# Ledger of designs, part 172: VH-VL binders against q9umr5

Target 1, 268 residues: q9umr5
Amino acid sequence: SYKPVIVVHGLFDSSYSFRHLLEYINETHPGTVVTVLDLFDGRESLRPLWEQVQGFREAVVPIMAKAPQGVHLICYSQGGLVCRALLSVMDDHNVDSFISLSSPQMGQYGDTDYLKWLFPTSMRSNLYRICYSPWGQEFSICNYWHDPHHDDLYLNASSFLALINGERDHPNATVWRKNFLRVGHLVLIGGPDDGVITPWQSSFFGFYDANETVLEMEEQLVYLRDSFGLKTLLARGAIVRCPMAGISHTAWHSNRTLYETCIEPWLS
Short names: E, the ipSAE of ESMFold2; O, the ipSAE of OpenDDE; V2, 0.75 times the mean of E and O plus 0.25 times the DockQ between their complexes.

## First folded at step 5 (VH-VL)

Design qd60 (framework fv_nofazinlimab)
Fold by ESMFold2-Fast, scan of step 5:
Structure qd60 (fold): chain C 268 residues (1-268), chain A 123 residues (1-123), chain B 112 residues (1-112)
Amino acid sequence: as target 1 above (268 residues)
Amino acid sequence: QVQLVQSGAEVKKPGSSVKVSCKASGGTFSNYAISWVRQAPGQGLEYLGYIIPEYGTANYNEKFKGRVTITADKSTSTAYMELSSLRSEDTAVYYCARGSKWFDSTPYYMDVWGQGTMVTVSS
Amino acid sequence: DVVMTQSPLSLPVTLGQPASISCRSSQSLVHYDGNTYLYWFQQRPGQSPRRLIYKVSNRDSGVPDRFSGSGSGTDFTLKISRVEAEDVGVYYCMQGTYWPPTFGQGTKLEIK
């Protein structure tokens, strides 16, 4: 009688990555219906995030409709941003636990192998020139690129993250906030040994200031203004922080200790 | 100003378990990582694992896989390290040490150390 | 696991003379955030380890100016400009860049 679980993968990823996660869920919550969404796999994960949100929305609607008691979301890496947007754009979601598994909730600012594959000659210091162009915004990774030295460009050019975080105004902001606040629990998972998500504290809504000092969620304007409901959720006791060192980016969905500590308690 | 005070020496038989306590006083406890490190007689230091009491999150060095469990009680500002299936090779001084705040770059700072607890495993 | 190698393992020093301890890591200790998490600890006989240096070169509060740390990448050094009797003990380097944290074998500093 456990609520169904919907899994949303990350950049250059697919349903295959979650084999161990499914084993863990089956061991601790036998009978749970787990659906790993097999959309935007591999190179298709580079499609604009709003396009991915539309596709995943169409896939989750029938699952949610069949589960009047609610569903849980487990959303990995870039997938956590897709799930953020789903919770905002869906007027009728019935999500209990939204488990964000090492997702760059305030954005990404780091030199990683994924970035070098796409833009071999770029460095994090100059990627803003590509990402904050109309062409760059056609790639998912640029939709959450957040250069702390060009925050003005991020706020004006980001077609996705700045909007869902309420860092730039949008006509639907009030409705998006109302929808997001229906979530039962926001479970944030991440850690310093991830190696990809930069800063790793982005998974907890922390981020760099202009001096590359990381400031925590409670110091962010998005929290202080309660732009999409973080302050309200925290006051409600609905935000769960589960930081764990010793986990690399590709291991969050296959580490038993992580699962037992951070995920398992929120699947009832 | 933070001090870490550990429980007293233990003598255990092979196959048993030991649980060592580490009580923090004189400062903030819950948001800092508490690490456990051991030192066999005349040997170097080995990292066992850590806990962040505020969130109950703990992780362990693979070398001690399945045998070490680290817990914390925020109400008493006390961390515990339990080691099971004891072997003579587990004879060592066990230290707790305060790391950085969970939000800082890494939890492995270890700026304040307990006095150590001697655990002797002999038959 | 990252291997930390110290040299020398035994360091006899005359009081008032300088001492130098080397620490080498099996791979670069530069974390992906740009910091280098290399630490130095002192353990006096019968006492707990005491941290002297964090992030390669930063002295902890209460640590005398005669202690200094330097290095980058894989090669690190702890220097004591003028050894005092209270400096007797074992010195350990530690890396915190990669899980799990690992320590060097230790360097025993003795007065000759």
Scores: ipSAE 0.750, ipTM 0.888, lowest interface PAE 1.5, mean pLDDT 91

Design qd61 (framework fv_nofazinlimab; at its last look DockQ between E and O 0.74; V2 from the best seeds 0.00; counts 0 for: pae E 2.7 > 2)
Fold by ESMFold2-Fast, scan of step 5:
Structure qd61 (fold): chain C 268 residues (1-268), chain A 123 residues (1-123), chain B 112 residues (1-112)
Amino acid sequence: as target 1 above (268 residues)
Amino acid sequence: QVQLVQSGAEVKKPGSSVKVSCKASGGTFSNYAISWVRQAPGQGLEYLGYIIPEYGTANYNEKFKGRVTITADKSTSTAYMELSSLRSEDTAVYYCARGSKWFDSTPYYMDVWGQGTMVTVSS
Amino acid sequence: DVVMTQSPLSLPVTLGQPASISCRSSQSLVHRDGNTYLYWFQQRPGQSPRRLIYKVSNRDSGVPDRFSGSGSGTDFTLKISRVEAEDVGVYYCMQGTYWPPTFGQGTKLEIK
């Protein structure tokens, strides 16, 4: 009698990465129907995020239709941004818990092995030249690149994150906010030892200002303006923060302590 | 200035468990991480784990996984460290120490320390 | 786990003379945020550890300016410019860049 769980993977990832998560769910909530979506796997995870949102939307519609009491989403890394957009574009989603597993909700500004593989000569200080071009915006990782030293370029060029966060105006913003606010719980998970998500506080809607000082969610303009409903959700008691040190980026979905503390309580 | 005050010395038998308390006073408690570190007689320092009381989130050094549990009671500004299946090599002084605020840094900042609690495991 | 190695382990010094303690990590302690989370602690006999230095070179409030920290990457040093009698104790370096945090073996500073 547990609600179904839908899992959305991250960058250069696939359903195989979630085998331990599935074991944990089966142990604590036997009989739960868990669907790990096999879309945009591996290199296809580099496709523009709006394209991924459309594909995942088509996959989740029949699952939600079969579960009148609602579903839970567990969305890992880049997948958390896909799920953010899904909740905004779907007029009829019935998501109870949206569990965001170390996702760069305010964006990414850090050197990683993934970036070096894609752009070998790039440094975080120079990546804005590539990412904020029309060509760069055809890659998922550039859709959430957020350079705090070139915020003007981010606001004008970001085809995804600036829009979904309400940092730049969009005709659908009011509808997106209304849809997102239907979520039962927004469970935010992340930590300082992640090693990939930079700043790690991005997983909690914190981010760098122009001086690289990290400001909390409550200090962000998107929160203060309630652009997509964070202030409303927090007032409703619907935001759960679950920070945990000692977890590396690839271990969030395979750590039992993390599962028991941050995920298990939100699966009904 | 925040102070951390720990419970008194304990003598325990092998196979039993011990629960040490750490009470914070003189400042805010719940948003700061509280770490636990031990020191065997004449030996160095060893990290056990931490808790962030505001969120109830705790994690443990893999060496102690399954034996250590760290909890907190926000209403009394008190953190607890429980160690089970005690053996003679667990004889040590156990310290609590304050990390930074959960958002600012890591639980390992450890700027304020409790006075320590001697736990002796003997048959 | 990151291994922290201190030298010397025993450091006899004459009052008023300088003292230097080295700490080496098995891998670079530079965090992705650009900070280096290397700390120095002092433990006087019978007392709790007290943090002297955070982030390589920053002194905690109340720590005398005769204490200084320096270093980068994997090699770090704690210096005491003029040793006082109250400086007797064991000094530990600690890394906080990687989980779990790890300590050096300790350096026992004694007055000869």
Scores: ipSAE 0.771, ipTM 0.891, lowest interface PAE 1.2, mean pLDDT 92
Fold by OpenDDE, look of step 6:
Structure qd61 (fold): chain C 268 residues (1-268), chain A 123 residues (1-123), chain B 112 residues (1-112)
Amino acid sequence: as target 1 above (268 residues)
Amino acid sequence: QVQLVQSGAEVKKPGSSVKVSCKASGGTFSNYAISWVRQAPGQGLEYLGYIIPEYGTANYNEKFKGRVTITADKSTSTAYMELSSLRSEDTAVYYCARGSKWFDSTPYYMDVWGQGTMVTVSS
Amino acid sequence: DVVMTQSPLSLPVTLGQPASISCRSSQSLVHRDGNTYLYWFQQRPGQSPRRLIYKVSNRDSGVPDRFSGSGSGTDFTLKISRVEAEDVGVYYCMQGTYWPPTFGQGTKLEIK
């Protein structure tokens, strides 16, 4: 039998968004138990990410307990950060494949429709004033806002991304790294035509430097310092990169070619 | 200097399949995208799809989905384009072209081209 | 799909005279990353296409200075300051901003 699949949605999503993915999985892996977690749907996805992590943890623990052979995680967009944090705080998870589906793993720094909706009077260049405030950090979007021009503010005010990245020292960094390294494979999916994740390379742990030049994962401090295990994972062949052009942000979970190429191989 | 060398001309019957190869030499292969473009006699250019050999990720023009398969062998630095259910309208010169590195930009930069492979579909 | 429209489709030119080819897209080719992925290709008789220009105005290595690209948004131009005999062929514009990439119809440059 196939290992259970747990799906975590993104910002403003619901289980309905993954109807095509469910169809693909059912077709190619009949009998697979797929659970799309309907937690923090819609506007509730704006709640602090640590709160979301706790909620999702409560939901996945029973599923994992019933699947001693392991489970697969498919985590879309913002959900990919939730899942990474989840795997960092769980010392007993049994995740075989962690599929990060177009997630801003290294953060977000770009004007998007979501940003404009939440902060209609703010541009990315001045959003740090909001996001790195105490009240700003009460919104999920700000929890992974990564302003390359205000690194000090990011490192000091980010209550989520800077911590799970190990960019700011904290008492749990070593343990979180150990926990995260329990994952069998980290599958990173994203592409240049996403239109939301900015830069799109963030899905592959690439990100802007101070000059807004996009650097690769291997050039990032978090990798070089192996602060949460990326270097270790890469060394043991546990990181899979699956870039694809021609896919918009809202189509990552509903594109058959993408599924067959980047998702299906890791559900067996 | 990077060069792309394609396989020789093909003559096929309708309903059959053709597989064209594209071998890269003189540079790195795996991290660059390989695109496929075709040109019917006396006509313009049409984009088929691409592959990133390093990861085996490919995407296709929707017009050809279901009939075109693009693969790559990193060990031989060779990309392949297979077109099935051939029709007379598929008669064309098929080109492979190198794109950018996957991390840098779009896969359809196509700065280096193969010499082309003529595929003739006739009963 | 994005439609690329070239004009003229046939371009007879006297040697040493300038030439200009227009390419219009059905929508703006400005990508969200700020780049404009407009390319120009040259195809000489019996040869494979050769990229001349990338991202509107950048010449590839080995491309003579007499070739220049310009434009923005939906309107683009390839110019040849002094046409030479070796410039005979078909020229194509291509957009790479939207999936799938699409080409113009081609402009056939001939010597009068």
Scores: ipSAE 0.845, ipTM 0.923, lowest interface PAE 0.6, mean pLDDT 95
Fold by ESMFold2, look of step 6:
Structure qd61 (fold): chain C 268 residues (1-268), chain A 123 residues (1-123), chain B 112 residues (1-112)
Amino acid sequence: as target 1 above (268 residues)
Amino acid sequence: QVQLVQSGAEVKKPGSSVKVSCKASGGTFSNYAISWVRQAPGQGLEYLGYIIPEYGTANYNEKFKGRVTITADKSTSTAYMELSSLRSEDTAVYYCARGSKWFDSTPYYMDVWGQGTMVTVSS
Amino acid sequence: DVVMTQSPLSLPVTLGQPASISCRSSQSLVHRDGNTYLYWFQQRPGQSPRRLIYKVSNRDSGVPDRFSGSGSGTDFTLKISRVEAEDVGVYYCMQGTYWPPTFGQGTKLEIK
């Protein structure tokens, strides 16, 4: 039979958003147990990401314990960062496929409607003043804000992204890398018409250099130093890249062609 | 210098299908977006869809979804467009065009074009 | 879909005179990354389309400097400072900011 699937939603999102994805899984892989975690919905998705990681860990532990053959994760948008942190902090995870559905894995450097709602006078060029403060780091958006023009501030102030990327020294780096490397496959999904993730290549561990030129995953220091295991995973053939144009940010979990091409093959 | 060479003209009956090929030479192929565009006689240009051969990922203009299939063979540097359930309205020149690399800002640059393939649908 | 509207649809021009083609989009073409993905293509009689201008104003390699593109937001213009005999053909604008890419209906440039 098919391994259970755990779904983790994104910013200002809820479990209802995944109704079409559930339909697709039921039609193509009948009998699969799918759990869409109903935590940190709506405004609660702004809570610090480490707080969200703790809450989601508590929810996934019993599901994983009851599935000794392993589970799959489908993690959307901000939820993909939560899931990557889970893979690092859980000594006992049994995730086979981690499916990262348009997630800002190398961070975000782009204005959004949500960001304008939260910080109405901010622009991407000045948001580092807010996000790289202790107060700003209490908001999830700031936990993965990555201003390519203020790298020293990012490295010093980031309480989440710089840590899970291994970009700032910390005592858990070796253990987190070991835990992350137990994943079977890392499936990276995103595309140029997303409209929210900026640069959209962040979903593939690409990101801006200081000139706002996008460098690929293989050109990033975190890859070259293998700080959390990306180079090792790629060498094993465990990284699947599935870019698809023509899908907006809110449509990734409701597009059947995307599901059949990028998700279905990994739900063993 | 990259060149795109397409398969020859075809005459088809309504209800049948056609498969047009697009072979790249003199440049890189697999990590670029390969787009398909058509032009009915005396009319303008219409975008059909694209593929990224390295990843096998394709998407289609919704107007043609269900009738058009775009594939690629990395080993031969060839992309294919198949249009099914042909109608007389599908009579057109079909072009392939190479876009930007998949990781660039947008794949829709279409800087290099094939010579075109005339598909005539008549009974 | 973003609608691209060109004017004029037919443009007879005296040899050596300037020509100007307008292209309007149904919504702003400014992408979140700060770029505007508007393109101009030329199709000479019996030939494949050829890209002239990318991202509003950048000339492609081998495109004569008598061609220039300008505009922002929703309004864009292709100018030819001195029309030459080889410029006869149909000119298309295209937007690539929003899926799917869409073309204007074309402007047929003729020497009168």
Scores: ipSAE 0.539, ipTM 0.817, lowest interface PAE 2.7, mean pLDDT 91
ESMFold2 (binder alone), look of step 6: mean pLDDT 90; pTM 0.935

Design qd62 (framework fv_nofazinlimab)
Fold by ESMFold2-Fast, scan of step 5:
Structure qd62 (fold): chain C 268 residues (1-268), chain A 123 residues (1-123), chain B 112 residues (1-112)
Amino acid sequence: as target 1 above (268 residues)
Amino acid sequence: QVQLVQSGAEVKKPGSSVKVSCKASGGTFSNYAISWVRQAPGQGLEYLGYIIPEYGTANYNEKFKGRVTITADKSTSTAYMELSSLRSEDTAVYYCARGSKWFDSTPYYMDVWGQGTMVTVSS
Amino acid sequence: DVVMTQSPLSLPVTLGQPASISCRSSQSLVHSDGYTYLYWFQQRPGQSPRRLIYKVSNRDSGVPDRFSGSGSGTDFTLKISRVEAEDVGVYYCMQGTYWPPTFGQGTKLEIK
């Protein structure tokens, strides 16, 4: 009787990372059909996000069609941005709970081990030179790179995040907003000990201003303008914030306390 | 400025449970993190866990998971720490401490502290 | 868990003389946001801990400017330029970069 759950992984990830999450769901909601999408695994997670959105869209259509009562999405890290776009481009999605696990909803700006591994000579201060080029926009990480010191370049060059957030105009913006607003619940999860998502408040639609002071969602232009429906969702009571300290980036899908507090209540 | 006032000293037997309260006075506390720290006689400070009352989100030091539960009542601006299956090693002064607002800083900011509650576990 | 090591553990000081306490972490305390979440607390006899310093070197309101914090990465120092009688007590460093937050073992400052 539980709605099916669709899981979308993150950067350099695969279905194996969710074994604990599947155990928790089976314990608390036995009989739930959980599909972890094995698309764009490992190095393929570096492909442009719009390409990933198209592939995941094709995979979720038959799952949603089989569940007229609705489905839940659990989307981890970069996967949360894929799910953001899925909800906007699909005219007929039937998603009840969209559960975003530590996803950089307003973008990423941090010196992490992942950045050093991908671009060993780069620092957060100079990555804008690579990411805001046409070549850089062929990499998923650059599609949500948001340098607060070069916001003009981000707005002009971002082929993905600036568009889905309504920060730059797009012909489909009105339809994307209408589609996104069909979601039942937007469950935002994140915390200060993540260690990868920077600022961690990006998971809650907060982000740096030009002085690297983090401003909350309600102070962002995308919220104030209601560009894709955040203000409307908040007014409807459809946004759930579940911040939790003590969870590292690779542990959001394998921490029992996090599951019981932030995820379990939204898996009807 | 907010002041944190804790409940009085407790003497408990091994195997029992204790519940300590921490009430914010002089302001609201719902958007702030409330941490719990203990200090055993002759030992240093040890972190137990925290709660953000506004969202009901709590997490615990792995050492105490399964035995500690932190809750809050926003209407009375009171946080509670319950420790079960008490052992003599749990004898300590238990402190509550305020972190920053959940969005501004980590729960470990701990700028305002309660007066402490002595919990003695003896047979 | 991150281990915080303080030295010295016992610090007898003559009134009016400077005092210095060292704190070393088992790994770098630089957070992904670029900040270093190292704190210093003072606990006077019979009292609750009081935070003196946050984020390595920022002094809390009401804390005398004879107290100063410094350091980076794994090595941190708390200095008292001229020790006064009210400074007696135990001083703790704490890291908040990694869960769970952990404390040094404490440095007991006494007047000779």
Scores: ipSAE 0.700, ipTM 0.868, lowest interface PAE 1.6, mean pLDDT 91

